# Designs tried in a protein design chat: VHH binders against Bark storage protein B (BSP). Part 4

Target 1, 288 residues: Bark storage protein B (BSP), of Populus deltoides (Eastern poplar) (Eastern cottonwood) (q09117)
Amino acid sequence: AHLRLGLVFTSDNNERALQDSGLYSPDSEDSSVDIAGRRFHSGTLNGSSIVYVKTGSHSVNMATTLQILLARFSIHGVIYFGNAGSLDKKTMVPGDVSVPQAVAFTGVCNWKKFRSEKGKLVFGDFNYPENGENLLGTVEYEKIKMFSPSEAPKEVFWLPITKSWYNAATEALKDMKLRKCYSDECLPGEPKVVFGSKSSTSDFYVRNKAYGDFLNDNFDAKTADTTSASVALTSLSNEKLFVVFQGVSNVAGETSSNSRVSYLASYNAFLAATKFINSIPTPRLACE

## First folded at step 20 (VHH)

Design F2 (from C5 with N108Y)
Fold by OpenDDE, last read:
Structure F2 (fold): chain B 288 residues (1-288), chain A 125 residues (1-125)
Amino acid sequence: as target 1 above (288 residues)
Amino acid sequence: QVQLQESGGGLVQAGGSLRLSCTTSGFTFSDYAMGWFRQAPGEEREFVGAIYSWGGRTDYADSVKGRFTISRDNAKNTFYLQMNSLKTEDTAVYYCAANPRYGYLTEYPREYDYWGQGTQVTVSS
């Protein structure tokens, strides 16, 4: 028997992409297990053994679901695909797939008292039409405590994608072409896979341009989502390999993309994930 | 230079079988989804089937499902179309094509970047 890869995503659209592809085959009619309100599916993705689960949105749903996956199934590594917003239109646009090298919880903050110590994010700097004081004060970004079996807990800000897998993804997905059209609607340009970026994760989705720009300028974050850092933290805490694929659904500050564009983003992220999954060897179970 | 070359076409009686081959070069064969298309005289090019690079997952048009089988040999950069129980309606020029959008099943020719020259298949009554 071979170890399986864990495939995790958040939304119905992500699941639809997987289903519509026709690439998934269940091991049997009873190859799904319900745990804590989540359904875990055991099968093959284009020939590769996987367990996939839809986790729901936001960091806690992802973390708790992924922990169950890792505890209850023989998982070699974790692959995430999902949707994100672009914080830099020049770098990536809807339909593109981002493969970030690192992700961070930018929602881990100390919200400071008004007129107290100055944090990194100063709300008064964003007043309109004139800057000044703001009762919301300032926010200081903090590191998150990361636990792992092999070392003492440590405070971290950036959570790096597994280096070996990131490199493998870079090689495997080099010049990969993505889906451009859904039905009669096509993206205005050729979608692409983008490597080397950093991503912001918070329990709020970033659609605000000013804050998006702030994240980009101060943290070099090119995408924002609600779950990627949770995948990273959970995987690292379990000493599992992991990689993140983000389909870009929108640009912060711009009008939301329609459902078709969002679906295409999901689909493209899924394709990237699938190609990666099929490109890596799956180890045999040590007990065999 | 990318090349796709079909072979194995010819004349066959209804109920007979043919096996088409498509030999490829100039690109990473394993990274592409490979497809077969056909075009009858006076008709538009239509999807026959496709095969993915890993696991051998295949999809077929309803008109050929159960009769045609697609396979691939990545080591030889070749994929195949086994056609059984041929009908007169299967008469067409058959084309092999390569889709760089890995894992994406599509019947739309526009999604395939590279095409062979085609091979004639004629099924007589």
Scores: ipSAE 0.736, ipTM 0.877, lowest interface PAE 0.7, mean pLDDT 94
Fold by OpenDDE, last read:
Structure F2 (fold): chain B 288 residues (1-288), chain A 125 residues (1-125)
Amino acid sequence: as target 1 above (288 residues)
Amino acid sequence: QVQLQESGGGLVQAGGSLRLSCTTSGFTFSDYAMGWFRQAPGEEREFVGAIYSWGGRTDYADSVKGRFTISRDNAKNTFYLQMNSLKTEDTAVYYCAANPRYGYLTEYPREYDYWGQGTQVTVSS
C-alpha cells in the first residue's frame, strides 16, 4: 500500500480549480468520507495518490480539518494551495504564485493598554493627516507555542516550510509558466512563480495598505492569507512534511481583483501544487 | 532552441488510417502538455486533442473522439496522433503544439507557446 499526499485548500473557488482541471480521479464512486462537516476525497491527481479536503477559511477550520486528515488517513505529507494577497506589488502581483519559505501567525498579539508599554505596531504612527496618540494604543506580536512528539514545546514565530520539499518545489517549478487568461480576459503581464518569500497568516483579510506595508517592512512578509501558518503548525506538530502554494489574488490597498483574476490565481496555485505533487515520489508502507 | 517537427502526413482513402508523429527538442518534454491542432483550407485552426505531461491523460475534440488516439513517448521526446476511420472532413494541415502550463488542458491555440510547421493530411473519397 502506498502512502497518500494530503491536499488541502479553503474555498469553493479552489475546489473549482481542481474540478475544472479534470486531473482528479476518484478511487471509486464511494471514495469520499464525511467527517465533522467536511468531505474527504480519496483518489489520484494526475496519477498521484491523494486525499483532498476543502477545509473552510481561517486558521481553526484549517487546523481541525487537517488534524482529522492526518489522524484518519495514511498521509505522508501535506500540500496546501490557496489564495493570498500581495503586500508588495513590486515582488508579486495578481496571477502570480508564491511559494513561501516560511509563514507566521501575525494575528497572535498582545493588544496593549493605551499609554502603556510600547509594542511594535503603534496606532498613533498611522494617524491621518498627522501622527500622534491613538486610543488603540499599540500591539506587540507574540510567538506561538509549538508542540511536537519528539521534543519539548518551544516558542516560535516563523514556521519554516519543510526544507526538502521547498527545495524540491524550487527545482520542479523552476521557470514554470502559469495560466494567463480566463476566457477572453487576460492578465496584463506574464504570471510567474515566486520563491523565497515569507508569508503572514491572520484570521482577518489584509486589505489595508498601511498595515500591509507595515507587515512587509517589519517582518519582510510579501503575502498575507488566513490559513498557511495553520497548515504549517499542524503539520509540524504531527511531524509531517508540508509545502504551501499561494495564488496571488489581490494587492493590499488596491482595488479588489475581479472574480476571473481571483480564479486564475487559484488555478495557478493548483497547477503549481499539482506539478509539485507529481514530481515527488510517495513512499510505500513498510508492511507492504 | 525549441523545435517541433511533424511527420507522417500524406494521402489516404476514406476509412483508412494514418499515424502522425511530432518530434520535439529544446525543452523538457515531460513537463509540457502536448496538443494536436488542424486547419482546413479557409477554416480556422481547431483543436484536435491533447495529452497531459504526467499520467498520460488525454482529451479530444468531439469530432475525432473514438477515432483518434494521442500517445507520447517521453524517452523519445515524441508524441503521436493515431488517426483511424478517417473522413474527407479530416483533410487539413495538422500541427503539433506544446503548452508549458503543466496540467492545463485547453483548446485555445493561444495557450500553446510552441508550434510545428504542420503536415498535410488529405483524405480522399
Scores: ipSAE 0.736, ipTM 0.875, lowest interface PAE 0.7, mean pLDDT 94
Fold by OpenDDE, look of step 20:
Structure F2 (fold): chain B 288 residues (1-288), chain A 125 residues (1-125)
Amino acid sequence: as target 1 above (288 residues)
Amino acid sequence: QVQLQESGGGLVQAGGSLRLSCTTSGFTFSDYAMGWFRQAPGEEREFVGAIYSWGGRTDYADSVKGRFTISRDNAKNTFYLQMNSLKTEDTAVYYCAANPRYGYLTEYPREYDYWGQGTQVTVSS
């Protein structure tokens, strides 16, 4: 018996990328299982054994689905691919793929009283007009309690990607070329894989430039999504290896990319994930 | 220096067969999807088929499906186009091309980074 890799993503577009690639082959016609309203697919991705599942958007859907995946299937490690927004246009643009080294929940906050001690996010800094009052006050970002089987619960902010897998990804995806065109439409520049970034996860889309800049400036977050930190937290809680691939679909504060660009981002994230999956060995289960 | 060199072209009668080869150098061959294209006089360059580096996945134009077969030998940095049941409309200059994008096969020439010089295939009635 051999272990499988868990491949998780959120959206129909992500699933479409997987399907359109022609790289996935189901084990059989009935190689899917429905659990808690999600469909788990067992097969191979370009020859590597996987179970993939579309989790739906946002952190709770990801966490619950991934936990089921890990509980019900023999999963060696978890690979996430999905879409994210760029918080720094200078470093990442739509079509690029980010491989972050750490992810944080930035939606876990203490919303402080108006005119109390200042939190990290000062709403008044974003007043319009300038120097006006902002009754929203301030927000203090908080750590989360992380549970694991072998350790006492601990408070954490940054959830690190599995170091060994991150390193393996950087090696495997070095100088990787990504898809630039969809049909007759091409990205204005050559998309690239970006390593070493940090990512922000919250249960809201970051479309606001000011907030995006805030995250970038204060947390060094270069991308924002709604699920990556859930992947990290769940994987760590189950002592599983994990890695995250984010296709950049948009830039915070800018007009949303068209559907083709968004799809390209999804597709490129998928390609990166696939290349990584194919680059790592899959352990065998010891025969009892 | 990246190099792609086609060989095996020539004159053949309709119904006959040819095998084209493309020998490559200057890049990691095993990481590239490889493609065949052809261009007839006065026509646009068209996709013939492609093969991926891993898993051996292939894709073919409808016009050549069932007649043409693409294969590759990574140890020799060479890939092939076996052309059977040739037709007069198969007459063209055939080009080999390399696509560096992992896991992605495409019929669009613009997504291939490297090209051979081409080899003439002429099918007579």
Scores: ipSAE 0.578, ipTM 0.834, lowest interface PAE 0.8, mean pLDDT 92
Fold by ESMFold2, last read:
Structure F2 (fold): chain B 288 residues (1-288), chain A 125 residues (1-125)
Amino acid sequence: as target 1 above (288 residues)
Amino acid sequence: QVQLQESGGGLVQAGGSLRLSCTTSGFTFSDYAMGWFRQAPGEEREFVGAIYSWGGRTDYADSVKGRFTISRDNAKNTFYLQMNSLKTEDTAVYYCAANPRYGYLTEYPREYDYWGQGTQVTVSS
């Protein structure tokens, strides 16, 4: 027996990248099982033993499915890939892959009453044409309580990616060439892997430039998605290794990318995840 | 300097066989997906088939399926096209190409960064 790697993602587009690659081979027996309406697939990804699952969108679906994965399967660590929006066009553009060092929930908030003196997001600073009083007041961003077997619950904001796996990813993915074209549409430049970023997770898509700039300026967040922090929280709570690969599909405030660029983003995140998975050994259960 | 060089072209009778080789240098061959393309006089360059960098998964144009076989020998940095049951329509200059993009097969010439000089295959009736 041996521990498998867990590969998690949210969408049909993410699954299509895995399927189109031809790199996945299901096990000959018991290659899938349905639990709580999700299908868990057991097999190999380019020779590495994995269980993968399409979780559904957003943090609750991801956390629920990932907890099932970790409770019902022998999983050494968790690899997430999916799409994200860039909050900093100078750092990352569509087609690039972000490997963040930390992620946080930025959708867990205390919306203050009008004229409160507290809160990091001040709606009056976003008035047009000039700043001033705004009836929406302010929003304060909350820490969340993280539970784990080995420590008392603690309040956290930034959830760190597993240091050893982050370091392994930087080595395995250096000089990696990513996919540039799909269906005769090509990215304008050479897509790249960007390491060391911080990422914002909320249950709403950040397409607004002003809010994207706020997140970048106030949190040093380079990407925003709806999922990554839930992967981090669940993995840390279960004391499992984890890493996050984000394919940049759009830039906050810019015209939405077409479906081909969105697919390239998914595919490039998948490629990064696969190369990482193939660079690490599969551990064995102790005394088994 | 990256180099791709085709060999093994020539004149064959319809129904015959020919084996093309593509020798490579100047890059880590095992990291590249490889493709064969062909171009007949007055035609655009046409996809023939491709093979993954990691393993034996291949993809072929419908016009050559079952007749052509692509293989690679990563130890020798060499990429092959075995052509059987040749038809007059297979007459073309055949090119090998390297796709540095990790982990996928493509029929689009623009996605290949490195190209060989080509080798002529002529199939006579």
Scores: ipSAE 0.000, ipTM 0.351, lowest interface PAE 13.0, mean pLDDT 88

Design F2 (from C5 with N108Y)
Fold by ESMFold2, fold request of step 21:
Structure F2 (fold): chain B 288 residues (1-288), chain A 125 residues (1-125)
Amino acid sequence: as target 1 above (288 residues)
Amino acid sequence: QVQLQESGGGLVQAGGSLRLSCTTSGFTFSDYAMGWFRQAPGEEREFVGAIYSWGGRTDYADSVKGRFTISRDNAKNTFYLQMNSLKTEDTAVYYCAANPRYGYLTEYPREYDYWGQGTQVTVSS
């Protein structure tokens, strides 16, 4: 039996990028199956054997779907692509692709007793341009407990991308040319792949500049999304290889990009994921 | 050094045909999508058509659909434009171009990294 690669993403825009590319070929006319309302597609992406699925938005939908994928299909490793916001416009801008080395849940918080000084985020300190009494107090960021078959549960904050796959991505995507133009709109500069970032995942979109600055300053996070850490946690718990590709669609605190730039972000993340997938071998199961 | 060389241009009567060739060197031809563009005097460079690096999928400008056909021969590192039912408005310098960007066809000149020197096509009445 052949182990396949799992390709996961959350949105219609992500799926549209895959479909518009023309690079996906189903194995047969009956090569999809519905499980828990999600459609799992078996086929090839530019010649590489995959199962792909649109999971739905946010971490619970991603984790649920990914666990089904890993339990019901023969998956060697997991490739995620999707959109993210930049927290540092000096490092990356819309159209760029972030390949983080680590991701963390930043929405798992302990809302401290009022006037506690143990919290890391003091809401009042980040009220641009107003000063106000901090009646909401502070939040403390929690580690999560990660379960796996081979080790006792452990407390973690940063969920590392699979090192061998991260390294393979840096080689395969070095100097990669990304899509610059769509529907009469072109990015002002040449889009690029940025490696080595850290990424924040939470169940809220980080559109607020002050909170974005907090994440960047205190966690060195360069991007924020709603899904990547759930891919990491689920993959690590199942001891599967994984990698994350984030197409930057906006910058926290700035006017949201239009739908064309958002689509370019999705497409460029898809292109990076596809090139990575085509660069790695698919291992065979040993038949004794 | 990367080289793209167009050939096959010339003078032709309206309603006639020409076949342009683009011979390439200095890069792995099979890794690049290829495009044809044209430019009339005083005008901007106009997309004509493009083809994927492995062939098969093509895209054409509306103004040439049904009249022009593009193809490639990866074994010969050569890219072609078959031009039929030529009109006087097809008169232009024709350029071949190479796009290293993975996984899509583009009509935008700024997404092509390498360009030929052009070949003149003149369609007379």
Scores: ipSAE 0.000, ipTM 0.463, lowest interface PAE 10.7, mean pLDDT 87
Fold by OpenDDE, fold request of step 21:
Order: C-alpha cells, then sequence, then structure tokens
Structure F2 (fold): chain B 288 residues (1-288), chain A 125 residues (1-125)
C-alpha cells in the first residue's frame, strides 16, 4: 500500500467545498471509519490518495483528531485547509488564500494580575476613551512546549511550515487563479494566493480590529484562525510534513462577510490544497 | 495568445461513434480544467462534460453519461471527447472550453474563460 496524505479541515462549509468540487472519490462505499466521533474518509482527491477528516473547530478538536489520523492511518504528510481572518487588509482580503510560512499559538499566554508585571499586551493602551489604567491588566505571551520523538522537549513560539513543502507550494501555486464567483455573487476583485505571511492561532476568533492590529504590528501576523497552529504542533510532534492553506473569510474589525464569501474562501483554500496535493509525489512504504 | 481548436466533427448515423479533439496553445494546459459544451440550433449551450487537471477524473452531464468519454493528453495539449452510441439528440455544435481555476468544475458556460470555435456534429436517424 502507498502512503496517503492527510487532509484536515474544521467546518461543514469546508467539507461542502470538498464535496461540491466533485474531485473526491471514495475508495469504496464503506471506505470511511468512525473514531472518537469523527469520520475518516479514505479515497482519492483528483487522483491523489488521501484520508480526509472534518475535525471541528478550535485547537483541541484539531489536535486530537489529527493525532488519531496519524496514529491509525499511513499518512505521509498533513495538508490543512480552512478559513481565517485577515489582520491586514492591504495584504489579504476575503477570497484570497494565504499560505503562511509559520504559525503561532497566540492564545498561549499568562494573563497577569492587575498592576503586576507588565506583559506585552497592555489593556490600558486600548482604553476608550484613551488614557488610564485597565483592570484587565496585561497579557504576556508564552512559548509552548513542543514534544518530538527525536529530541528533548523544547519551548517554541513560531511553528514553521515544512520548508520543503512551503517551497513546493510556492512553485506549484504561483499565479494560481482562484474562484471569484458563487452563483450570482462575485468578489469585488480578483482573489489571489499570498505567500510568506505568518499566522496567529487562538481558541478565540479575532474579529476585533484593535487586537488584530496588535497582532499584526507586534508579531507580523497577517491572518488569524483557531486551528492552524494545532496542525503545525501535532504534525511536528509526529515528525510529519505539513502545510497550511487559509481561505480569507473576513477582515478583522470589518463587517462579517456573508455566507457566500465565506464559502468562496473555503473553496479557494480547498482548490489551493488540491493543486498542491496533486503536485507532490506520494512515496511508497519502505517495507513494500 | 490562447487558442482552442476543435476537430473531428461530422455526419454520423445514430448508434455510431465520433471522436472530437481540442488542440490548445498559449497557456499551461495542465493547470486548466477543460470542458466540452454543445449547442443545438435554437437551444442554449449546455454542459457535456469536463476533465480535471490531474488524475484524469471526469464529470458528465446525465444525458451523455455512459456514452461519452472525456480524456486529455497534457503532453500534446489536447483534449478529447469520445462519443459512442450517438443519438439524433446529440446533434449540435460542440465546443471545447478552458477554465483557469484549477480543479473547479462548473456547468455554467460563463465560468469558462476560453473557447474554441466549435465543430459541427450531426447524427442522422
Amino acid sequence: as target 1 above (288 residues)
Amino acid sequence: QVQLQESGGGLVQAGGSLRLSCTTSGFTFSDYAMGWFRQAPGEEREFVGAIYSWGGRTDYADSVKGRFTISRDNAKNTFYLQMNSLKTEDTAVYYCAANPRYGYLTEYPREYDYWGQGTQVTVSS
């Protein structure tokens, strides 16, 4: 048997994009397996062998599901596609697809006692009206402990996307054209694939402009989601290759995009993921 | 300049077979979803089928499923429509079309950016 690629995403809309594309073909009528309340689907995506699973939202759901995927299936590498918010409208807008070079858990932090040590995020800096102290105090961002089979646990902040896969994605998806329209509704501009960004992951979705700007300014994060870093950490902990594709659904601080725009973002992320998957070879098992 | 050129059309009796070809140039053929459409006189252009960029997966309209087969040769930048068990209802001008959005399949002609000139297929009773 050949190794397969793991395709993971979070939402029903993401799954709908996969289904609507018509690119997925199950290996058989019963090629799905239920584990821990998740359904794992074995088949081909436009000719490439994959196992895909909808994980549910947020980092723990992603991590637990992905770990099961990696433990129970012969997975060569992990591809994530999903939705994210733009933290920089000048760089990415709804409909675009981001391929970040690194992701971080920005939700891993110490929320400091009021008038104690000063963290990086100072709530008093964001008062409205301006000036004064804030009882919420400050938040200091922390590194997360990363475990791996080949080395001792280490503290890390940025989780880099697999370099070889990132480079491969850059080449494969260069100037890729994305879907602009859903039914009778079209995006105002031509959506694009954006490389080289960093992404923020937390268990809260960032819709607040002030915090979005803070993340952008202090961490150079251009997108924010709830799961990408979980994909990274889990993959790295299992010494698996991985890459992340984020369809931009909204801009932090702006009115939420309608369901069609969100779907287009999902769809575009899926297309990007698919093209990437089809561009990389799937190795054979060493024992074969 | 993007070019699509159909060939292989003609007159055939019902129950017969015909193979259409679409030769392309001016773009990266392998990155495009390729589709066949047809238009009968007085009718709207309708989706026949499409083939994806990689893996050779195809989709067909219900009216032609099981009778028509679409294939592509990336090395030749050529797209094919094998039509078997032809019916009089299959009489139409057949068009090949290209969608630059990788893997995106749609039955709507408006979503295809490039079109051939078409080739006439006539199926006689």
Scores: ipSAE 0.733, ipTM 0.874, lowest interface PAE 0.6, mean pLDDT 93
Fold by OpenDDE, last read:
Structure F2 (fold): chain B 288 residues (1-288), chain A 125 residues (1-125)
Amino acid sequence: as target 1 above (288 residues)
Amino acid sequence: QVQLQESGGGLVQAGGSLRLSCTTSGFTFSDYAMGWFRQAPGEEREFVGAIYSWGGRTDYADSVKGRFTISRDNAKNTFYLQMNSLKTEDTAVYYCAANPRYGYLTEYPREYDYWGQGTQVTVSS
């Protein structure tokens, strides 16, 4: 069996982008396999051999699905594309694609007792109209334990994207132009690929401006989603190469983008992922 | 400077064949989707077909599907339009175009940033 790339995403909209592109070709009429309620598709993406699977949200669905993918298929690397919110509209806006260099579980926290130890996030600092005490107290962010076959477990906060793949992506996608229009609706500006950012992952989607700003200010997180860190943790745990492409669908604190903008974001993330996939060689199994 | 140059046009009888070439320079050829368009006198420019940057995936207008084939040679920075079973209705100026949006094949001329000067194809009865 030939080694394949794993392509993972969460939503129907992401899958639609893949399907609408016309770039995917199944290996055969029966090249789909159902495992644990997930459908795995084996084929080629613009000539590159892949297995793709829609995982659903959020982090647990991604992790469990991706682990199945890695266990049951000959995967040598993992590519994620999906949607995220911008936490800094000066850096990226809807339609843009973010390629973060690292992701973190910012939802892994110790929610402290009121008037106990002071965590990093102090709810009282966000009172309206005046700051003060808040019964919600404070939240302290925690590191996660990361397991791998070749190393002792370690505590980590940031999960770095595979350096070699990140660098390859920066080169391959340099000055890449993205889709601006869907039907008769166009983005107000030219969408772009943004490199070098960090991303926040939690089981809640960040739409709140104050918290978005907090994440940006304290962690330098420019995007927020619900699954990227799960991709990272699972890939690293299996010693697999991985990269993340996030289509920006909205800006935290602003009005939600319409369905067309969200689709464009998905589509652009998919295009970026596709170009990357086609830019990297696929290893062959030694026995072949 | 980005340049696209068409060649291979000419006069041919109905039922005949022509092969058009588009030679490109000034950009990374492999990163672009390449397209063919045509414009008949008094008509709007219309999509003929396009080919993706990698993998050789193609898309064609219904009017030429099964008769025309697009291919590319990345080593030569050239892509081709093989036209078979030509009809009088295929008479037009044929243009090659480059779409920088990798993997996005589209029939909309607005999505193509670079264009050739065109080559005349005349199909006689």
Scores: ipSAE 0.723, ipTM 0.870, lowest interface PAE 0.7, mean pLDDT 93
Fold by ESMFold2, look of step 20:
Structure F2 (fold): chain B 288 residues (1-288), chain A 125 residues (1-125)
Amino acid sequence: as target 1 above (288 residues)
Amino acid sequence: QVQLQESGGGLVQAGGSLRLSCTTSGFTFSDYAMGWFRQAPGEEREFVGAIYSWGGRTDYADSVKGRFTISRDNAKNTFYLQMNSLKTEDTAVYYCAANPRYGYLTEYPREYDYWGQGTQVTVSS
């Protein structure tokens, strides 16, 4: 018997990276089970015992699926990989992998009454050509309550990645070489792993440069996705270890990456996740 | 200090067989995916096949599938190419190469950081 690692991701493109690698081997018996319309796969990833699942898009699908994973399987900790947009092209460009130290929901907002001075996002600051009053007013970002078995619910904004696993990832992935080419397309430079970032999660995609700059300036967020904070919240609520790997697929405000660069981003996030998984021991349970 | 050395090339008749070896030193061989490439006179260097750093999975160019077999012996730091049913079109200088990029196969020469000097294979009619 042993605890397995949970490997979670949202999309067909993420699953394709895992499948194309040839590194996954299903268990000889009971290799999959369907729960709530999602298929949970049990096997090994380059020799390490995992359960993986494709959750579907966005935070609600991720949180629902992850809670099922943690309730129905013997999981030591959670590894997420997926795509994200860069909010700071000097730090990260398409093909790079971000390993954040903390993630936050930035889609939990209070749209303030007109002329409130308490909002953080002030639409009048974005008027063209001149700043001034704007009938959309302001938006304030809210903390959320985090529930856990060991303490009373508390208000949180930044959800920290598990410190021991973050530290293990920095050691295991230091100087890691990532994939540069797919088919007839290669990245212009050497893709790299970037540690220590903060990441923004919301249910809307951040493709707008002005809003991306706002997030970077006001939250020090280097990436944006639709999923990572839900992984963090659910894992922390269940007191499970977790870590997040984000493959940069685009830069907010710039021309969207093509499908091949987007796939490279997924693949590089998958490679980082796999290397991390293979670097850590899996604890054993007497009943597993 | 990093060294890759091919051996086993030579002259063979069409339909014959040849086994190339690539002996390596100066890096942790088991961490590297390995590839074979070849270059005919006046041609660009082309992919022949590759094997994962972790072993087990191989990939081959369509022109050699079913005729060539790649293997590795991590205990001996050695990488092999078994060539069967050789054709005159297989005449080339064969190079072994090492890819430090973790965990995947690639057909693109620029993703390989270390290269051998090459060994000549000549297939006569």
Scores: ipSAE 0.000, ipTM 0.374, lowest interface PAE 12.9, mean pLDDT 88

